VH-VL binders against Large ribosomal subunit protein uL10m (mRpL10). Designs and how they scored, part 2

Target 1, 224 residues: Large ribosomal subunit protein uL10m (mRpL10), of Drosophila melanogaster (Fruit fly) (q9vpl3)
Amino acid sequence: RGKINIQRPKAPHYERARVVAVTQPKYPELPKAKSCFKTRAERTQQQQENPYNEIIAREVRNWLDHSRLVAFFHLSSITADDIFRVRVQLHKQNLHLKSYGSKIIEQAVKNTRYEAIVPLFHSNHCIVFSPDPEKTAALLRIVRRVPQMVLLGGIVEETMLSRNQLVAYAQMPGLHAVQAQLVQTLSQAPGHLIQQLQAHQNSFVQVLDVHAKNQMNEETPKST
Key: E = the ipSAE of ESMFold2; O = the ipSAE of OpenDDE; V2 = 0.75 times the mean of E and O plus 0.25 times the DockQ between their complexes.

## First folded at step 4 (VH-VL; from c3 with heavy chain Y31S, light chain S28D S93D; framework fv_cemiplimab)

Design c4 (at its last look DockQ between E and O 0.01; V2 from the best seeds 0.00; counts 0 for: pae E 20.5 > 2, placed apart)
Fold by ESMFold2, look of step 4:
Structure c4 (fold): chain C 224 residues (1-224), chain A 122 residues (1-122), chain B 107 residues (1-107)
Amino acid sequence: as target 1 above (224 residues)
Amino acid sequence: EVQLLESGGVLVQPGGSLRLSCAASGFTFSSYAMTWVRQAPGKGLEWVSGISGSGGSTYFADSVKGRFTISRDNSKNTLYLQMNSLKGEDTAVYYCAKDQLWFGELYAFDIWGQGTLVTVSS
Amino acid sequence: DIQMTQSPSSLSASVGDSITITCRASQDISSYLNWYQQKPGKAPNLLIYAASSLQSGVPSRFSGSGSGTDFTLTIRTLQPEDFATYYCQQSYDTPLTFGPGTVVDFR
């Protein structure tokens, strides 16, 4: 009962109206491979694309696996100086502010219980990681003074929590057993959480995309 | 806590053999490639050998090919280096190290042991 | 084999200074370059991977840049605990190779 369970949407309500082409393109067959050995260019290209993305995705996985507190935020327009000051204040509390491309996040959480978080990263975002779940109150205190960072939810002790649940968790006494029991109880509604996050993300994405196209995160051009 | 602990370094005569062990704890050992790196006294770092997480691929520096073998026992969380035909130039501190990349081979080593000294001298 | 060189071989600096260390590969290695710090009597510690990515837990005063054949490690606001030897290492092809090291002294 303490497990985080990512549940699929119900099949009757799964409405994805994609155009599905039942016909195939008509073009010539590709020739067979001419050689059994790889060229230097093929090896270099393979290493550059796959290993670099995998490196960054493994960094994200490492943060997720070793952080007992993870918090997700929508990020509105903010100056580089202001976000740097927030990062420094968070760092003093062992809270680590990061931002990654949505493709990288998808690779990092693929085949894990956290796949439900992927829609959150199609908008301008940031993530805070920490090994210390006790720092949730400090995190919320710092971010309260930063209106550009809007809390969406988080993960505490491997359990996904909504915004309201995370705020409630931060206000509880420091007794670990009490907080652990609450986290276990809250983990029973992962499907409802996914639906809520998707709905809120849709409205935020529209506002953020219109406003934030003039501002980019510090990533490679292919990751935004 | 993630830890690596090397053992087996001793004084050995030229031409001798020695097996080093590296005990791993605190992480899923089989998910990560492992390596041996050595450092002669007062010298820089030299990569010696590497092995994939499954043990299916092994790699060696030219200076040790044919003399050293690398293996791992994922059920015991232990990495091994078998060193044969030892020479004076093999005298070094031997480190085992863990690749950072989960299920892959990046060869960026984020966790190192404290090292074990191998001395080859008569 | 890919040869790695570093410059300078040693340097001295004061607390608060900014320093740079250069690493050069004998061929294009894209961004497959890592930086390590080694203090006397200790194992190396990973600082930077993939040329510019900061390893978890490493202070933000460390940064890396470059691609292809030329790479730099920069330490801003130098601290007394940064006394160490710094190595670059290519991870593009086997055999993996390290640079000869740069000794940073604080006086």
Scores: ipSAE 0.000, ipTM 0.406, lowest interface PAE 20.5, mean pLDDT 75
Fold by OpenDDE, look of step 4:
Structure c4 (fold): chain C 224 residues (1-224), chain A 122 residues (1-122), chain B 107 residues (1-107)
Amino acid sequence: as target 1 above (224 residues)
Amino acid sequence: EVQLLESGGVLVQPGGSLRLSCAASGFTFSSYAMTWVRQAPGKGLEWVSGISGSGGSTYFADSVKGRFTISRDNSKNTLYLQMNSLKGEDTAVYYCAKDQLWFGELYAFDIWGQGTLVTVSS
Amino acid sequence: DIQMTQSPSSLSASVGDSITITCRASQDISSYLNWYQQKPGKAPNLLIYAASSLQSGVPSRFSGSGSGTDFTLTIRTLQPEDFATYYCQQSYDTPLTFGPGTVVDFR
């Protein structure tokens, strides 16, 4: 009785093979996740036909409203694999990379303070969201290694920042660190003031003492 | 309709001063960085100066640094270029242009005026 | 300062042709490159921004590619209105700088 090699099953009889081939659930090849970064044309066409545009628009609004860090990127000739790699790296830092069609973005930001961003989405773009503005430095570090991702600007703590401003922001010490430093500085200020005030007084006393000593020495008659 | 209109271009002698103006309409002027670009007769484009939307940041080409000043009045939707110590090399058509992005820094210029001619000659 | 170069300085083509213009930066500028079209006696028009993004209203026959130091503008099926001078411009760092331009003429 030939050992059924479970690892390399013998090819079934041609009839069985045909039946298996026909009955194999053609799992629709999950459309190779053509990177959500379909060409502008593909995205626009998909958006026109999608009855769920409103749902997606709501999602976008939700992301915008709950994110303290939002960064806008242009994608220049980036592959799906590269996007995936970057997405994974960003996700590890609680940074969420998303891409949406222009129509969805228009719908999402219509009559909002973000309406002016609509022109950015006429091209290949992606958005990175984070609830933590302190992750700006991490974001910039990651995307710096991805030349295909062009930083256009972003929103930090409800403030629109340019690319340069984002870079500058990332270099700043965290708010807590700054606050701590401020508290330290403020706590030291009284001590320094006291020291400075005392120093002047001490100097004055010293000068007076020297003067007094000199006067005493002049009054001591040289007892010849 | 978004429109930019330059004015102030005239004939001036070397060493003279001139102020150019650019009137903006059709968009929120204060939200966009603005720039001056010049083109000498028969030559290419040369970036001259830029200013952020708020006016807090200004940028200059080395060729005009120290001689030119860029400013804006957001209440009047007007961009200015003060040009001092003018040289023959400053002879050009001067264009004002709007930045495409509203992030306050210079990136791409999507709207341009028709230009104003500045001629520096003895 | 970042220096920009273009090649060729001029080219002659016919209606219907596909043409390619190259722009090179003296250093890595990532994708911070824009393309402009200028016709005689007119102001420049933005065609492409961020190396490959088509400006609104610009025909799809225009396309941009490249990153780092080498960039390309391609015009497919050249139309009569496309005969003009084309400039690249870097926005990576100040001072902003333009390429010398490429003149596209009728053959």
Scores: ipSAE 0.335, ipTM 0.700, lowest interface PAE 1.8, mean pLDDT 85
ESMFold2 (binder alone), look of step 4: mean pLDDT 94; pTM 0.957

## First folded at step 5 (VH-VL; framework fv_cemiplimab)

Design c5 (at its last look DockQ between E and O 0.01; V2 from the best seeds 0.00; counts 0 for: pae E 11.9 > 2, placed apart)
Fold by ESMFold2, look of step 5:
Structure c5 (fold): chain C 224 residues (1-224), chain A 120 residues (1-120), chain B 107 residues (1-107)
Amino acid sequence: as target 1 above (224 residues)
Amino acid sequence: EVQLLESGGVLVQPGGSLRLSCAASGFTFSSYAMTWVRQAPGKGLEWVSGISGSGGSTYFADSVKGRFTISRDNSKNTLYLQMNSLKGEDTAVYYCAKDLWFGELYFDYWGQGTLVTVSS
Amino acid sequence: DIQMTQSPSSLSASVGDSITITCRASQSISSYLNWYQQKPGKAPNLLIYAASSLQSGVPSRFSGSGSGTDFTLTIRTLQPEDFATYYCQQSYSTPLTFGPGTVVDFR
């Protein structure tokens, strides 16, 4: 039983070499030259992931806590060039595409309100974070042309939304646009009424949160 | 550890009524949509009904609409299916299932099933 | 209603084989397609959601692919525990519909 991966010694990854030596469920065919030499990206990812998993988990927690928009996607096979182009397009809109291991996600959301998201990360995925919930429409427009990214759902203003709820949210006007419409409709109203409406925006946000939550866990869309 | 346990399946006569229960544990029951799926002996799976986490929205397959009612008691972590005007075609094993994520309709945990038999 | 079909309806295979099961939807369902495994007398188990996402605890020998109307489930290096019936299910719209199933028998 011993150290079976002699041809691929990985000094910083002794535990993975031991697991491979104990279990050999599948034997991938390796190129002769490539199997003996790790790329710079592979070394960097492995080293940073293993010794710095708590730091990365804190980064994820910080993104979750400070993003008013979080969207979860399944990620099918996609070329490095295509995902890089998507990442650049998203970044221009203050949308930040990230990927993390499921163990890191579980560690990041431990004892938080977001523990329900962990099952989404047991396969290929990506997450988009943004401080700007009004960018939801831009996000969906950009990823609509990326069939390898399948929307699973998201979090908006600390409310978890299904894919259909997030799409519906994207079609609503922003809070300022809704408030502007109310002020314009009441253009004949006294100024104190306008001040009262502005002061009670929180009540309107609560109505939107109830609407989004009522769509949360919906099993059947209406159109049959 | 997520657990779902159906109960209440028995032999009933056509036109009769029956209520199934599904006891849930190991997750925040009120946060997840729940569903009933049935399988006639030797046949495939058929979706029956679903309910949102709050219980505010309910949905039914056309084959049971108007005859079945779905409900939940979030204080008891229990899902119910009230079946009225039962027909022979309703003979099946009935499973309850948990939605994976907020109404995405990916059913990650299933109960063991309870057999309902409708015959003269 | 979205009709789901599966092919083949049954197949015989040996341990160690690789098999492929296909599922077709009557209209585009994007990638909102799930795969379940069911053994006799047991409840279904979710294998794959969103066409290609592996559920927790599912071995990597299972894989899913496809989008739109055509989807596949592939099992590489078939194991004794993989002899079962496999169902696809669309989660795009209600009423939710399952395929008729594919029985994978021991040869």
Scores: ipSAE 0.005, ipTM 0.478, lowest interface PAE 11.9, mean pLDDT 74
Fold by OpenDDE, look of step 5:
Structure c5 (fold): chain C 224 residues (1-224), chain A 120 residues (1-120), chain B 107 residues (1-107)
Amino acid sequence: as target 1 above (224 residues)
Amino acid sequence: EVQLLESGGVLVQPGGSLRLSCAASGFTFSSYAMTWVRQAPGKGLEWVSGISGSGGSTYFADSVKGRFTISRDNSKNTLYLQMNSLKGEDTAVYYCAKDLWFGELYFDYWGQGTLVTVSS
Amino acid sequence: DIQMTQSPSSLSASVGDSITITCRASQSISSYLNWYQQKPGKAPNLLIYAASSLQSGVPSRFSGSGSGTDFTLTIRTLQPEDFATYYCQQSYSTPLTFGPGTVVDFR
């Protein structure tokens, strides 16, 4: 009785092969686990079909129009928990952290003065809004502790600023401080001028006194 | 410039009804929550009612709940307060106020107020 | 409801003085506290929002601090125009509530 070659089983008779082929359970292809990673395209498509997109876009425009400070951030592998933590911290400073889809942003800023910000929103991003431009320093202080938030730029007092410009702005003394400094400087200027003028006069008087004293000493006849 | 102008404050008998109006200008009215705050003569401020920008959400103090209704007409930039079953305790200057920042519920602009007097 | 209290109810001060007004909430309201100034016969004006944020146009001599339940309004170098009634208000939850007010008058 020939050893059943387990390594190369003889092909079944043609009829048996047909039966086996027809009776092989066609297992439904397991639905390809739609990778939770909705492709950027799928996310974009879903955003286009949302009837609420216009409403959200209006909201974004409202935030932009009423904010004196707007900061744009890239989010790099940040967890929801981390975002929440940061949101709470920002909120304490009346800084409002919002996240919108790129398409919503595009729709919101289309044909507006903010259209230039669209290129900043190609990846995961968030926006911080504030009615107070003086909170820029506070914002940066908070975000410095969050390496997952990368500052891209911002808008301060209707002026678009690069990252570097925004950082520089935050380091500037507040308008009031600058004004105070200016007033102080201006107030000191007359005093300094007066001092300088007086110094020159005093020096002149001293020189004249010395001259007068010298002349008086020369006129004192040596009473031999 | 933001302007808020209250109107409708008059003398009314206890149990009577009155409707106050607040005309708003100088800002996108529908984008901001609005509120009514009242002040009895010689007393402090009391929040009465609030309404969201869209008008979809309304809030009331317990002292006026069930008697007062708040509404808005965004096409007319007008805020309303319907006051029913008025009591002597409702005598006050009524202020309309604008929310500062999209429903944060603090108020950066106030009207001059309108006096409501409830007396027999 | 969140109850708000203020201390003192009234204080007398002179021009140039520094004064402090305190506000307390019956429960934690985080930083959702606002300060208003009201002059006689006038509507209130917002001074401070979110406990420490100065409203636009308000002089820097005004400052707010605090979180949770205890808050403070400080006026440095009191000016003649600062004599008024000051109210705190919580915006943490509805119903919104105001403090009873603090009257700042001339000594």
Scores: ipSAE 0.019, ipTM 0.533, lowest interface PAE 7.0, mean pLDDT 84
ESMFold2 (binder alone), look of step 5: mean pLDDT 92; pTM 0.937

## First folded at step 8 (VH-VL; framework fv_imvotamab_arm2)

Design i4 (at its last look DockQ between E and O 0.03; V2 from the best seeds 0.00; counts 0 for: pae E 20.0 > 2, placed apart)
Fold by OpenDDE, look of step 8:
Structure i4 (fold): chain C 224 residues (1-224), chain A 120 residues (1-120), chain B 112 residues (1-112)
Amino acid sequence: as target 1 above (224 residues)
Amino acid sequence: EVQLVQSGAEVKKPGESLKISCKGSGYSFTYYWIGWVRQMPGKGLEWMGIIYPGDSDTRYSPSFQGQVTISADKSITTAYLQWSSLKASDTAMYYCARRDWEYGSSFDYWGQGTLVTVSS
Amino acid sequence: DIVMTQTPLSSPVTLGQPASISCRSSQSLVHSDGNTYLSWLQQRPGQPPRLLIYKISNRFSGVPDRFSGSGAGTDFTLKISRVEAEDVGVYYCMQGTHWPLTFGGGTKVEIK
């Protein structure tokens, strides 16, 4: 008895299909409770007319302009309570979690250097701002514990970074540490160069000294 | 800790000018709007206006437009409310408050208030 | 301007009993982003206002769980499940959806 493929049932015979189609109860479309989710389009139209949106857009721009660390997150089925918890944790690290409507963000970044971020805001999203780029590692540590927050990318020191680049950045020693290392390396370079330059000279002098010593030993007559 | 500290009580005569201050601390002052709220004696709260200290963008309630001037100095994290010519009707408690979008565009932190008394 | 109407003006309550305050807006407070920017503030005697509830039902940090907010559209309610002595003061609703920002007239909660 051939295993009835329940997942992909064979299309019924044409006549059966007709009967099934005709016998399907036409349920009156339940009046779409107007209270349901205003279509994205309706929400968008209402946002354009609110003078308050300009104020909010300006706020977003100001956050972008004054932040040295900006991280963009997708929110997947996160509760308000979870967001609050994360916000508190982030705030302790001087990280500021904000959420704005997509239209507001679009308005805020229009004709600015940030315009490229608009495609990131098609769904539920949040933005984390910080004046301190060194907090990137702390940010990632916190959000790792929140699977509902998916890192999309960010801006660090006016440079747009992918998710992977942000992760890499967080793993790097702080700018000051890197700078210090660089300075140390650079400070060692002349010493090494001088040593290398002097090595040949020193080797030459050593060879000459050995030669001179050998000559002096040969000139000492064995006084019999 | 976020704090807003306002200047002390003022006693003035009608026609005098006045400037009161609100100093913010414990947060990035330039990131948040600061609002001013009037409370007349025994009355409710009245929103006057808000300022964004980052660029000094200022927005007034229509009822207070032209009646007061709101300003800010971000270098010293201070917002100001000033009158060019006080009236007896300006007698009230004035509060500064920080606005936060995440908290419903509400005022999450408040100054202690400045009592302004205008009497002949 | 959006008119916020609070009722009652005064609410005398016995300690340990619940209190309820209503706030009505002249227009819907639903923002285009889907949020409703209604807040509740508490002002204790001689103190500045304090944020209690934001976006209808969210408690601000440090606010006791005896405070709860509810409502939708134009009708909102603040409830205190068990009134304590420290809850004495004036409560204000505030809308942040429409410009300009507006407050309700306030409700005075007193102990009987």
Scores: ipSAE 0.418, ipTM 0.726, lowest interface PAE 1.6, mean pLDDT 87
Fold by ESMFold2, look of step 8:
Structure i4 (fold): chain C 224 residues (1-224), chain A 120 residues (1-120), chain B 112 residues (1-112)
Amino acid sequence: as target 1 above (224 residues)
Amino acid sequence: EVQLVQSGAEVKKPGESLKISCKGSGYSFTYYWIGWVRQMPGKGLEWMGIIYPGDSDTRYSPSFQGQVTISADKSITTAYLQWSSLKASDTAMYYCARRDWEYGSSFDYWGQGTLVTVSS
Amino acid sequence: DIVMTQTPLSSPVTLGQPASISCRSSQSLVHSDGNTYLSWLQQRPGQPPRLLIYKISNRFSGVPDRFSGSGAGTDFTLKISRVEAEDVGVYYCMQGTHWPLTFGGGTKVEIK
């Protein structure tokens, strides 16, 4: 499916019950008159229209709640081959391209902090979810070559961002990038480290002091 | 955008076979039922049958059971309506239409129609 | 099979005036889930049908607010508050509650 379960399922028994009911063989044979009165198409259609909506809406809520990056796109006419190719490229970057009916989105976000996003789904759309906000640049690089996907905006670290703000975010060093830069800076000569400290505020000095103190321990292993 | 694009008009003789197509795009093809609707010249709409491309579950209106074959190829997002032996009474406009989960048992998007003319 | 009976068969209307179309089903269209799956379709001349109203009274996306649906059980009505030239065509009710799916006979709306 390409879906990744980050946390333990809150209702695994529900999914197990649904699968068991579908996979069990049907031992009693039904009379032909009963099958004529209520067809498999009508039963399957009813399940798809009513109880399936709640399952899909819960899926959408889980993605919204557990994704640190959510990006919303308008989707214009695109071939199935092209969108499949894009989906595969995104998935390799832990970016999950999904599309849902507008009513399912409304149901999923009803009475939540995400209710404000509903107007974005009045046109043909798709959504990209990811637990990794650092993947924003990779997302934009991939979709830049897909003119059929037009960025509308997104959510990063529970903050709603406009299109322009999300593009700007993709080009900025994040907290994780700053931490990685700090580790690389600590490996430099002392003069270079002093220049980095002069370029940043006192709070940055506090992080450097902790790392330097850790390196001065006698039995501290050098581990990456 | 959701689109259903049907194959072009057909002129046939009684007894000939025919297969017309309905290609869906802009949505998850396997998540929605596709139905076929007949409209005879100057007449109203008649539901012929429906297919769920996800597992090829196919159901026919009693009036059309055994008269046509409905099928789908999910790899190319296409549904089909097929006759093994056409009759002059099969002269009609044929539409494909998508049923949506949100709108229940409603047909929310329709193909442009395929005119089938059967004359001796 | 559920018979859907529409009246009138033809509704000539002056531009800007209201039109009202009736649909009656042979059985209740209330589904066991509490919903009533009664829809209205519009077919303009030379065009495929399009969805106007679903579940009695809900307007489909892009449908002008001059279209409204009402009714319950077996009796349903589509109203056009101010008929415009683009509203010319045939209107069908459709039920999706019972197998098989069935349409009304249609009501032609035309400008007189």
Scores: ipSAE 0.000, ipTM 0.392, lowest interface PAE 20.0, mean pLDDT 74
ESMFold2 (binder alone), look of step 8: mean pLDDT 93; pTM 0.947

